# Designs tried in a protein design chat: VH-VL binders against q8ixk2r445to577. Part 94

Target 1, 133 residues: q8ixk2r445to577
Amino acid sequence: FFGMLQNKGLTDYCFDYNPPDENQIVGHQVILYLCHGMGQNQFFEYTSQKEIRYNTHQPEGCIAVEAGMDTLIMHLCEETAPENQKFILQEDGSLFHEQSKKCVQAARKESSDSFVPLLRDCTNSDHQKWFFK
Key: E = the ipSAE of ESMFold2; O = the ipSAE of OpenDDE; V2 = 0.75 times the mean of E and O plus 0.25 times the DockQ between their complexes.

## First folded at step 3 (VH-VL)

Design xa15 (framework fv_axatilimab; at its last look DockQ between E and O 0.88; V2 from the best seeds 0.00; counts 0 for: pae E 5.9 > 2)
Fold by ESMFold2, look of step 5:
Structure xa15 (fold): chain C 133 residues (1-133), chain A 122 residues (1-122), chain B 107 residues (1-107)
Amino acid sequence: as target 1 above (133 residues)
Amino acid sequence: EVTLKESGPALVKPTQTLTLTCTFSGFSLSTYGVGVGWIRQPPGKALEWLANIYWNDDKYYNPSLKNRLTISKDTSKNQVVLTMTNMDPVDTATYYCARIPEYGGDLYFDYWGQGTMVTVSS
Amino acid sequence: DIQMTQSPSSLSASVGDRVTITCLASQDISNYLAWYQQKPGKAPKLLIYDASSLESGVPSRFSGSGSGTDYTLTISSLQPEDFATYYCQQYDNLPLTFGGGTKVEIK
């Protein structure tokens, strides 16, 4: 699938990646922002290797979660997807991170009006349900 | 100052179609993230959510009423219109329109209209 | 659908009392909860969103707490203008659902 990865519960919010240096896309956190489709910041590909791939730049970025962390960060894609870059988009819309056994949830950052995707224990929350638009 | 006001008939007969208009000021549906919803409250009973419409024309309906409800907007007139078909006496309620906050996403209502009482009787 | 159960259905209290109202969700709603105040013949007014965030212009005597399925609205020192019916609303999952209300009356 290719497009904007939208949250069901947090209405009209999408995965967004806006690295401060367009020439170095690694190491920054994925955020959530109002879905707009303008520019390249909100377009992702879900691949047959179960990657969520940021295709607007070469080399391409893949979303990862480092061991013991709950934040989604950008790594370089590899020919064979590492385990920490594999996400299962399930039939019910849940986005399961296989290595951690947790689900991606839309969450508000403390003391802000900002939102980020974070790993949380899996629930039936619409804030853990995602779809491509 | 944000205000919303509901208008429509006070009395409808069973099987008729109800059309309610929400006229608002102090905000615009051209603002990213903002929305308007409709909620009803039967006399002495709890609130029931009906439908939402957003700045980008995305629409959401209560599944139990989806086949009876249509929501639309006219951004230039600052209006949202709810249509409910096949009215029945159990639909007698006060109908409210309410704003979903600017900056979007979360589905709670920060400003409400005064409500309009609609009675359905033969 | 997520069922919201409020308790008590009504309570009697005096000015100055601490009042606690509870709201139970039929499943974890991850703090996606709002509280509203409704006076007779009036529309609901938003008090709290995100379970504990106070809406602008709402007096600091109102507070919200809880997590998971159990949520609480507290009025630390009841004022004459606080006699009303209070509703919780979850917005974790569609359809949006409200509690049955808690009427706060003069003792």
Scores: ipSAE 0.153, ipTM 0.755, lowest interface PAE 5.9, mean pLDDT 89
Fold by ESMFold2-Fast, scan of step 3:
Order: sequence, then structure tokens, then C-alpha cells
Structure xa15 (fold): chain C 133 residues (1-133), chain A 122 residues (1-122), chain B 107 residues (1-107)
Amino acid sequence: as target 1 above (133 residues)
Amino acid sequence: EVTLKESGPALVKPTQTLTLTCTFSGFSLSTYGVGVGWIRQPPGKALEWLANIYWNDDKYYNPSLKNRLTISKDTSKNQVVLTMTNMDPVDTATYYCARIPEYGGDLYFDYWGQGTMVTVSS
Amino acid sequence: DIQMTQSPSSLSASVGDRVTITCLASQDISNYLAWYQQKPGKAPKLLIYDASSLESGVPSRFSGSGSGTDYTLTISSLQPEDFATYYCQQYDNLPLTFGGGTKVEIK
């Protein structure tokens, strides 16, 4: 699958990655932003290795969650995907992070009007349901 | 100053189609993240959500009523229209339109119209 | 559908009383909850969103709290203008669902 990764619960919010420098595409938090339908910063690929890849610029980025954290950070992709970069996209739309046994949920960033994807205990919430468009 | 106002027939016969128009001011449905929804309330009963429409023309319907409901917008006129087919006396209610706030992405309603009473008489 | 159960269905209280209204969700709604006030014959008015965020212009005597499945609306010192029915609404899952309402009558 590839395209804009949209949240079912947050009206037309998509995974979005806007690195502050085009030559520094890793180390920053993935955000959610209104889906614009133009690809670019919102274009992701779900791979056979269970990665969520950002291929808009080189080098390729892969979404990861570091041990003990709940935020999704852009890392460099590896030849063999490490466990912290693997998300199982389930038939019900859940993105299950196997290493932490948690699900990706759309959430409001603390003290902010912005939204971010975070790891939370898995529920049947529409805010934990994702699909490519 | 955000205002919304519902308009439509006060009386509808069973089996007929109801068409309600929400006219608003103080915001635009061309603004990112903004939406308008419809909610109804039968006399003495709780609120029931019907449908939402958003700036990008995305539409959502209450599954219990989805085969009867159509929601559309005319952004240039600041209007949202709800159509409900096959009206029944049980559909007698006050119908409200309400704004879904911009950038929140949340599905709550921050400003409401005054409501319009629709009676379905057999 | 997520079921929202409000308790109590009605209550009577005196001016100055602390009033507590509870909203129970049939599953974890992750703080995606709003509270509305509806006065007789009028449209609902938003009081609180995201379980605890006070809407601009709403008096500070109103507060929301809770997490998971259990949420509470508190009026710290009831005033005559607070005679109304209060509704909770979850927005974690579609369809959007409201509680049955709690009618607050001034004693």
C-alpha cells in the first residue's frame, strides 16, 4: 500500500512529515495534518517488512518508536527493518506496534492545537484506525 | 460572530422527503478543518447525531439512517442542505445544524443554530 | 456503537451547591468527550471539550474531569441560570453518540 495515510476518527487528518531542513530528514516527530491530496509530505509507503516509509526525499526515512517512548520519530531505514520500525496494519485498520504491543492513535499534542500520532493501549477507537487513500 | 440558522417545512406528511437548509455566517466551509453537522432532538428526548459535512466535501452519516440521508454544501452561499427520505411520525423532532471547529479535527459542535421544529403528521 | 450512560437522569439542588454529573462510556474513549448545556426551548451550548478543556466564555465554575470510560462534569457553585439539561457526547468513534441527559432543577 502507498499513498496518504489517513485517520478514520480525526476528520481528514493524514500522517505528515515536514522536516525543517530538506537535508535533515530524520530525528523529528511525525505529525498529523489536514489531508491536502497532493502527496509530498503526506505520501507514505507500507512495505512487506511492515515499515512505514517516507520516500519523498533521500535518504529514505522509516517511522520508528524508541523503547520507553510513545512518539513516532523519523529514522533512517535499515537493510533489515529493526523491531522498533515495524507496524502491523491489521484488517480493521489498526496500526499495531508489535515491540511495544500498543496501537498508533491520533492525539492532540499537549497544550497545542496540533495533532500527532502516539502509541496508546489498543482499543476499538476510530482514532486508532488508519487507511491509505 | 458565528451564526447558523435552519430553514425548512414545519409540517411533513408520512413517506415524503424532508429538505432542511442551514445558512451560516462568520465562517466559511472553504476554511481548512471546518465542518457542519446536523443533530435532531425528538420532544423530551436526547440528542441524536445525523450527518456531518466538511470543507473538503467529506460526508459522514449515522449508520442507522444512512440510506435515508443526503448531506451537501454550497460553499459560495454558506449553506449546507440535509435531505431525509421516507419521513415517519417517529422523525418528529427539532433539527439543529451546528459548526465543527476549524483545526480541531474533533467531532464536537461549538456553535449551534436555534433549531427548527419538524412535525410529521399521519 | 459506543453507549453513553449519564447519571443521574435528574437532580434538584440549591443555589450555591456543588453539582456532579457522571458520564460512563461503554469503552475507552481516550478523552474525546464534550459537555453541552441545554436550557428549555433553546439549542445546546458547548461547555467543555477534550474532557477537561473549558470553552471560551464559559464560567469557571464549570469543570470537566475523567479518563478512560469515566467522566465527570462539575458545577462548583450552582447559580439560577444553570437550570438546564446537560449532555455528554463522545467523538472517539462514529456514529457520534450522546448521553441521555441530566436535568438539573433548581430546588
Scores: ipSAE 0.060, ipTM 0.711, lowest interface PAE 5.5, mean pLDDT 87
Fold by OpenDDE, second read of step 4:
Structure xa15 (fold): chain C 133 residues (1-133), chain A 122 residues (1-122), chain B 107 residues (1-107)
Amino acid sequence: as target 1 above (133 residues)
Amino acid sequence: EVTLKESGPALVKPTQTLTLTCTFSGFSLSTYGVGVGWIRQPPGKALEWLANIYWNDDKYYNPSLKNRLTISKDTSKNQVVLTMTNMDPVDTATYYCARIPEYGGDLYFDYWGQGTMVTVSS
Amino acid sequence: DIQMTQSPSSLSASVGDRVTITCLASQDISNYLAWYQQKPGKAPKLLIYDASSLESGVPSRFSGSGSGTDYTLTISSLQPEDFATYYCQQYDNLPLTFGGGTKVEIK
């Protein structure tokens, strides 16, 4: 699967990554933004290694969850996907992080009109359901 | 100033199709994130969500009424149209159109039309 | 569908009273809840979104709280203009659903 990764509950919001330096794409947080389909900042790929890969630049970035965190951070992809980079996009649309055993949920950033994907306990929330478009 | 106004027939016969038009100002459906929804309310009863349409023409319907509902937009006219087929007296209600916030993201309604009463009777 | 149960269906209160309205969801809705005020012959007016965020222009005497399945709308000191019917609405899952309403009447 590839393309825009769109949330069901937070209607028409997609995964978005726009690093300040195109030559250094790692270390920043993945956010949610209105799905516009323009540019590569909303293009992601779900791989056979269960990665959510950002293919805009080389080396390629993969979404990871750092220890003790609930945010999604861009790391470098590895030949063998590390445990903190493995996600399961389930049939019902839930995006499950294997290591934390939590689901990715579209959430409002505190004191902001911005939104971010965060790890939360898995529920039946449409805000935890995602699909490629 | 954001305003919405519903227009359409006040009386519809059973089995006929209802067509309602929402005309709005103060915002545009060409703006990213903006949406418009329809909600109805039978006399003395609670609110029922019907359908949403967004700037990108994405459409969502209440499953209980999906087969009867069609929502469309004309961005150039600042209008959203809702059609509902096979009307029945049980569909008698005040019909509202309302705005979905641009940056709110979530599906609540911050501005509402005054509503238009639709009576279904033979 | 998610059912929203409001309680009470109606209440009588006096100006200056503290009023609390409860909304119970049939499942966890993760604070994706809005509150509306509706006066007779008028359209609903948004009061609260995201369970506790006050809409711009709404008096501070209105507040929302809760989590999971249980949510409350509180009017700290009821004013004459507050006599109306109040509705909760969840937007955690489609279809969007509203509570049955709570009518706040003059005692």
Scores: ipSAE 0.720, ipTM 0.914, lowest interface PAE 0.8, mean pLDDT 95
ESMFold2 (binder alone), look of step 5: mean pLDDT 93; pTM 0.949
OpenDDE, look of step 5: ipSAE 0.674; ipTM 0.905

Design xa16 (framework fv_axatilimab)
Fold by ESMFold2-Fast, scan of step 3:
Structure xa16 (fold): chain C 133 residues (1-133), chain A 122 residues (1-122), chain B 107 residues (1-107)
Amino acid sequence: as target 1 above (133 residues)
Amino acid sequence: EVTLKESGPALVKPTQTLTLTCTFSGFSLSTYGVGVGWIRQPPGKALEWLANIYWNDDKYYNPSLKNRLTISKDTSKNQVVLTMTNMDPVDTATYYCARIPQYGGDYEFDYWGQGTMVTVSS
Amino acid sequence: DIQMTQSPSSLSASVGDRVTITCLASQDISNYLAWYQQKPGKAPKLLIYDASSLESGVPSRFSGSGSGTDYTLTISSLQPEDFATYYCQQYDNLPLTFGGGTKVEIK
């Protein structure tokens, strides 16, 4: 799949990645922002290797979660996807992080009107359901 | 300044269809991320959510009433219309429309209309 | 559906009292909870969103707290204009659901 990765529960919000500059495309947190389809910050590719790729800049970025952490961070993609970069987009819309056994949930960021995707215990919540638009 | 106002019949007979119009100002449903919802409250009872409509014409309905409800919008007139079929005396309630803000949560209602009382009786 | 159980259903209080109202969700709602105030014959007014965020223009005596399934609305020093019915609402999952309401009456 390729497109905007939208939340079912937080209907207006999509995965968004806006690095500070083109020389620092990795190491920053993925956020959720109003789905607009303008520019390239909201376009991601879900690959056969279970990666969520950000192909707007070079080198290509892949979303990852470090062991013990719950935030989604942009890392460099590898030729063989490491376990921390593998997400299973399930039939019910759940985005399951294989290494942690947790699901990606839309969550409100502290001290702002912004939202962020975070790892949480899997539930049937619509805030844990995602689809490409 | 954001305002919403409900309009429609005060009295409806059983089996008839109810049509309510929400007219608003101070915002537009052409604005990205904005929505309008309908909530009702029977006399002396709790609030019950009915339906939401968003800027992109996405529509959501309470499953308990889904087959009876239709929500639509006319963006150029700043209006949202709710239709409910097969009215019954248990549907007697004050009906509210409310704005769903672009920021601060997908389904929270930040501004409400004054409400319109609908009585269903023969 | 997520069931919202609000307690107490009513309480009597005096001006200056600290009032606490509880809302219990049947499952984790991840702080997607709003509190509304409704005066007789009037529409509800948003007080708190995101469990603890105070809506603009709402007096600071109102506060929200809680996480997971357990949420609380507190009025630190009840004023005459605060006698009303209060409702909690979850917006974690459809259908959107409200608590049964808590009526705050003058003692």
Scores: ipSAE 0.013, ipTM 0.607, lowest interface PAE 8.3, mean pLDDT 86

Design xa17 (framework fv_axatilimab)
Fold by ESMFold2-Fast, scan of step 3:
Structure xa17 (fold): chain C 133 residues (1-133), chain A 121 residues (1-121), chain B 107 residues (1-107)
Amino acid sequence: as target 1 above (133 residues)
Amino acid sequence: EVTLKESGPALVKPTQTLTLTCTFSGFSLSTYGVGVGWIRQPPGKALEWLANIYWNDDKYYNPSLKNRLTISKDTSKNQVVLTMTNMDPVDTATYYCARTEGYSDYWFDPWGQGTMVTVSS
Amino acid sequence: DIQMTQSPSSLSASVGDRVTITCLASQDISNYLAWYQQKPGKAPKLLIYDASSLESGVPSRFSGSGSGTDYTLTISSLQPEDFATYYCQQYDNLPLTFGGGTKVEIK
């Protein structure tokens, strides 16, 4: 699957990656932003290796979560996907992070009007359901 | 100024079907992200959400009542209709319609004045 | 379903008092919480959304705080018009659910 990865509960918000420095495209947090339908910073690919890839710039970026953390960070993609970069997109729309056994949830960023995807205990929340459009 | 007003029967017999109409002004259900919901409150009890309908005709129902509820809209008339089948005395409540938004959050503002529905033999 | 538990169910207070009402969610709701005020015979009125954002036109004596599962509505200096029932509502997941209400009565 590929396209804009939209949240079912947080209507019209999509995965978005807009690093402040184009010379350092990895290491920054993935955010959620209003879906604009233009691709660009909101275009992601879900691969057969269960990666969520950002291919707008080279080298290719892959979303990862470090052990013990709950934020989604852009890392460099590897020849063989490490466990921290694997997300199972389930039939009900949940994105299950295998290493942590948690689900990706649309959440409000601390003390702001901004939204970010975070790992949370898996529930049937519509904020944990995602689809490509 | 945004206003909503509920209308429907004040008395319903057990097993009958209730039909309530919400008529609103000051906004359109063709506006992106806008929706209307129904909430009820039995005398002396808490608020209970029933159903929402949005600008794109997306419909959401409380699962505990889903088999009994139908929500629809007529955008040209600024109306939302809620139908509830097989009424029971425990369904006696004040029924409210309220404006909501689906593109960011699901709180309600403003609310209609409410209409009291009594279910009695 | 996410269960919302309010405490206390009722309280008595005097004008000028600081009033605190608590709302506990059965699971993390990520600040997707609203507070409403309802006066007898009237429809509820929105006070706070997103746990801490004050609705336009609502007096600054009202404030919301909390995170995760635990949320609080505070009235810093109770006024005569504040005697009402207050409800919390989560919108993290469907079905939308409300707390049982907290009645603020004159002492």
Scores: ipSAE 0.007, ipTM 0.581, lowest interface PAE 9.5, mean pLDDT 86

Design xa18 (framework fv_axatilimab)
Fold by ESMFold2-Fast, scan of step 3:
Structure xa18 (fold): chain C 133 residues (1-133), chain A 120 residues (1-120), chain B 107 residues (1-107)
Amino acid sequence: as target 1 above (133 residues)
Amino acid sequence: EVTLKESGPALVKPTQTLTLTCTFSGFSLSTYGVGVGWIRQPPGKALEWLANIYWNDDKYYNPSLKNRLTISKDTSKNQVVLTMTNMDPVDTATYYCARIKYGDYSFDYWGQGTMVTVSS
Amino acid sequence: DIQMTQSPSSLSASVGDRVTITCLASQDISNYLAWYQQKPGKAPKLLIYDASSLESGVPSRFSGSGSGTDYTLTISSLQPEDFATYYCQQYDNLPLTFGGGTKVEIK
C-alpha cells in the first residue's frame, strides 16, 4: 500500500519527512504536517514486512525507533526488516511498534504549535489511530 | 477579530425540530484545518459536546445524539447550521458554537450562547 | 465514553489564596485535556490546553499539571475576577466530554 498516513484524532495531519539535506536522508526525525497531497514528503509505502518506506531517494529509507527512544527516525531499509523498523497497522487503526511494544501517537512538540509522532503506551486514543489515504 | 454568534428560536415545542445558525467573522471555513463545533449547557449543569464540522466537510457527532443531529456549513456565508430533531424538555439549554483550536479538539473562541427552552 | 470527575464541586476562597482544582479521567487521556473558565451568564473561556499549555492572553497565575488520569488546575494567587466556574475537557477520544465543574466562590 502507498499513500499518506493520516491521524484519526489529529485530523488533517499526516506523516511527513522533509530532510534538510537531500543527500543525507538518514538520521532525521519524522514529523507531522497538514496533509496536502503534493510532492513526495508525505507519501509512504507500507510493506508486507510491516515497514513504512520513504521511496524518494535511493537507497530507500525506512522509519525506525532506536532502543530506549520514543522518536521516529529515518534509517536505511534492510533486506529483512529488523524489529525496530516493524510497525503493525492494526484493525482498529493503532500503529504498533514491535521492538518497544508501544504505539505511535500524534503529539505536540515541546514549546511549539508543531506536531510529531512519538511512541507511547498503547491506549484507545484517537491520537494513536492512523489510516492510509 | 474572531467573533461567533448563535441564532435561532428561543422557544421550541416537544417533538419539533430545532435549527440553530452560527454566524462568524475573522476566519473562514475554507481555511485549511479550521473547524467549528456546537456545545450545550442545561441550566445549572455541565457542558455537553454535540458536533464538529471542519473545512473539508468532515463531521463528527456525539454518538448518544447522532440520529438526532445534523451539522452543515455554508462557507460563502460564514455560517454553520446545527439541526436537532424530536426536541424534548430535557434538551432545554444554552447552545454555543465555538471555533476549534487549530490542530486540537479544544475550543478557543466561543459565541455568546443562545437559550433554547423546550416546553408545551 | 470517558467520564471526567472534578473535585471539589465548589470551594470558598479569598483574594490572594492558592486554589487547586482536580480532574480525574476514567481512563488514561495522554494529556489531551483543556481547562475553561465560565463566569455567570457568559460563555466559557479557554485557559489551558494539552494539560499544561497556557492559552495566549491568559494570566500566568493559571497553570495546569498532571498526567495519565489525574490532572490539576492551579491559580497561584486568586484575583477578584477569578471567581467563576471551571471545567475540564478531555479530547483523547470521542465523544468529547467535560467535567461537572468546580465553582470558586468568594469566602
Scores: ipSAE 0.008, ipTM 0.585, lowest interface PAE 11.9, mean pLDDT 87

Design xa19 (framework fv_axatilimab)
Fold by ESMFold2-Fast, scan of step 3:
Structure xa19 (fold): chain C 133 residues (1-133), chain A 120 residues (1-120), chain B 107 residues (1-107)
Amino acid sequence: as target 1 above (133 residues)
Amino acid sequence: EVTLKESGPALVKPTQTLTLTCTFSGFSLSTYGVGVGWIRQPPGKALEWLANIYWNDDKYYNPSLKNRLTISKDTSKNQVVLTMTNMDPVDTATYYCARVTYADYPFDYWGQGTMVTVSS
Amino acid sequence: DIQMTQSPSSLSASVGDRVTITCLASQDISNYLAWYQQKPGKAPKLLIYDASSLESGVPSRFSGSGSGTDYTLTISSLQPEDFATYYCQQYDNLPLTFGGGTKVEIK
């Protein structure tokens, strides 16, 4: 699968990655933003290794969650995906982070009116359901 | 500067249809993520959500009210209208309209409410 | 439907007291919880959203906490204007549902 990764509950919001410096694609938080169909910052690939890849620049970025954290950040992709970069897109639309045993949820970023994907306990919430558009 | 105000009849007979209008200012239902909902409160009881309508004309209804509800909007008039059919004395309540932003945000501004009594 | 249970249904308190109100959801609501204050004859006012975020203009003595199914509203030092009924509301799933309310009364 590839395209815009959209939230079912927070309608018209998509995974978005806009690093401040195109030569520094690593270390910044993935956000949610209005789905604009422009591609680029909102175009992701879900791979057979259960990675969510960002292919706008080289080298390719892979979404990861660092130990003890709940935010999704961009890492460099590796030849063999490490466990912190693996997300299982389930039949019900849940995006399950196997290493933490938590699900990706659309949430507000405090101190701003922006939204971010965060790890939370898995529920049947539409805010934890995702699909490629 | 955001204000909402409900209007409609104060007294409704059983089996009649209730029509309530919410007139608002300080925001537009043309704005992405913005919606208006209706909530009611019977005397001395808890709040009960009825319906929401959003900028994109998406409509959501409380399933417990079995198609008795219709919600619509008129962007040019800054109005949202709720219609409830087959009124019963148990529907006696104060009816509120309220704004919702960012699709699923809680109700951040409320109208003053309008009391609707259902009796013969 | 997600059932929201508030406890207590009512409580008596004095100015300066710390007041704690709880809200239990019948399933995990992922912090999609709001708290409202309602004074007699008035519309509800939003106090807290996303379980712990303070709405603009709301005094800092109000705070929210919790996760999963168990949420708490705390008023650290009750003021005369805080005597009201408080409601929690989940917005994780439709239909939107409210708790039964907690009436905070003088004495």
Scores: ipSAE 0.007, ipTM 0.610, lowest interface PAE 9.7, mean pLDDT 86

Design xa2 (framework fv_axatilimab)
Fold by ESMFold2-Fast, scan of step 3:
Formats: C-alpha cells, sequence, structure tokens
Structure xa2 (fold): chain C 133 residues (1-133), chain A 120 residues (1-120), chain B 107 residues (1-107)
C-alpha cells in the first residue's frame, strides 16, 4: 500500500512529516495535517516488512517508537526492520505496534487544531482506524 | 428515531448478581463503528463508566470493576446485557445505557436509566 | 486514569447572565472532551463533543473551548431551562472518566 495515510475518526487528516530543520531529517515527531492530495510530506509506503516508509527525502525514513515513549518519530530505515519500526495494519484498519502491544491513535495537541499520532491502549475507536487514500 | 431503554430488577440483595438489559431501536450494532456503553450514577454523585461493547463484539471494562462485569450483545434482538456480580450497598445507583456512534466519540443518545437499590 | 476536575461545584446565576464552567484534566487529552447536561431525574444529554463541536439540536448559546488540559463550557445568555448539572467527560483514553459536575441554579 502507498499514498496518504488517513484517519477514519479525524476526517481530512493524514500522516505528515515536515521537520523544521532540513539538515536533520530524522529524529522529529510525525504529525497529522489536513490532507491535500498532493503527496509530498504526506506520501507514505506500507511495506511487506510492516514498515511505514517516508521516501520524500534521502536517505529514506521509517517511523519508529522509542522505548518507553508513545510518540511516533522518524528514524533511518534498516535492511531488516527492527521491532520498534513494525506496525501491523489489520483488516479493521487498526495500526498495531507489535513491540509495545499498543495501537496508533490520532490525538490533538495543546492550544491548537494541531494533531499527532500516538500509541494508546488498543480500542475500537475510529481514532485508531487508518487507511491509504 | 434512536431510543434506548434499560430494564432489570429495582432491588438486589448484597452478594447477589445484577443483570441489566438495554433494548434499543433506530440503529443496529452490526453497523461499523457503533457501540453501546453502560454508565452508572449513585444518588447525588457523579457519572461512572462501566463497560462498552462494539459492533465487532470488542468489549472494554472499567479496570476498577473488571472482575465483576460481563457485557454481551444479541444483535438480532437489538439488546445489550450487563452482568455485575457480588453486589454491595455502595453499588446503589441509576444505571444508564447509551450509544457510541463512532468509535470512541461521546455518548450521543442515552436511555432513561433504571434505579437499582442494593439493600437487605 | 485521567482525573477530571470541574469548577465550580455549584453556582447561582440570573437569566441572561454569561455562565462559565471549567474542566481540568490531569494530563493532555487532545480535545477528546464532551459536555453533558443533566436535569433533575433525567438522563444526561450531549451538548458538546470534541471540546468545541455543538451537538445537533443544541442551542447556539452553548459553546465549548479549550485545549490540552484546560476546557471551558460557556452559556452566553442563561435561560430558565438551563437549570441543570453539567458534566465533562474525556474519551482520549480508557477508562473513560467524568468530572464531578457543576450544578447551575437560576436565582
Amino acid sequence: as target 1 above (133 residues)
Amino acid sequence: EVTLKESGPALVKPTQTLTLTCTFSGFSLSTYGVGVGWIRQPPGKALEWLANIYWNDDKYYNPSLKNRLTISKDTSKNQVVLTMTNMDPVDTATYYCARIEYGDYAFDIWGQGTMVTVSS
Amino acid sequence: DIQMTQSPSSLSASVGDRVTITCLASQDISNYLAWYQQKPGKAPKLLIYDASSLESGVPSRFSGSGSGTDYTLTISSLQPEDFATYYCQQYDNLPLTFGGGTKVEIK
């Protein structure tokens, strides 16, 4: 699968990666932003290794969750995907992070209509349902 | 029009099991994303969430009460049943069932509530 | 568990007054907050969801605002039918939790 990864519950919002420092492409948090249909910072690929790849910049990035954290951050992809970079996209649309046993959920940030994907206990919430557009 | 209505015993003795039924109309628990939850309110106190059940039979319980609660559904009868074991006077409350239209969104339509008194 | 604290516990106001009720979450709940109105002897009624979205059929004098941990319900011009207890509820994380309630008494 590839394209813009959209949330079912948070209508019109897609996975987005737009780091403020162009010289440091990895290590920044993945955000959610209004879907614009143009790809670019919202273009992601779900691979057979269960990675969510960001290939707009070089080298290619892979979404990961740091130990003890709940935020999704951009790391360098590896030849064999480490456990912290594996997400299982299930038939019901849930995005399950196998290492933590948690699901990716859309969440609003303080003080704005700014949104981010976070790890939360798995529920049947529409905020935890994702699909490629 | 969407309606929900609770039914069950008005009086329960300590240590007994409470069984409540929520009967609804105007929607189906086979619809993607839809759920039904149970919430209680002791006299003069705040609302307390108990359990949710969803279209795909996923079940969630309040951890403080999980070992006492069972939630189930009969989609063909438009019913959701809550069972609570080992009742205590502190469990005296009005019990509500309510609809969840989309996943984890707010409870948009509530039943009228049924008062359960736990007393010898 | 996320703790929801409402202020004030009760207030008295006159018809036409602007009423403000506050809800404080023990952690950031990303605007996954609802407000309910409960009249004596009745079931709660949903007023606001997603912190600021007005439920269909609810009068425009009701509005919600806030973000992060601090949320507010405002009634711009209190009417006699607004006598009720108001509850906030977070649905960012399980278990779902409610505030203690704010009783609004019309003078």
Scores: ipSAE 0.016, ipTM 0.567, lowest interface PAE 6.7, mean pLDDT 86

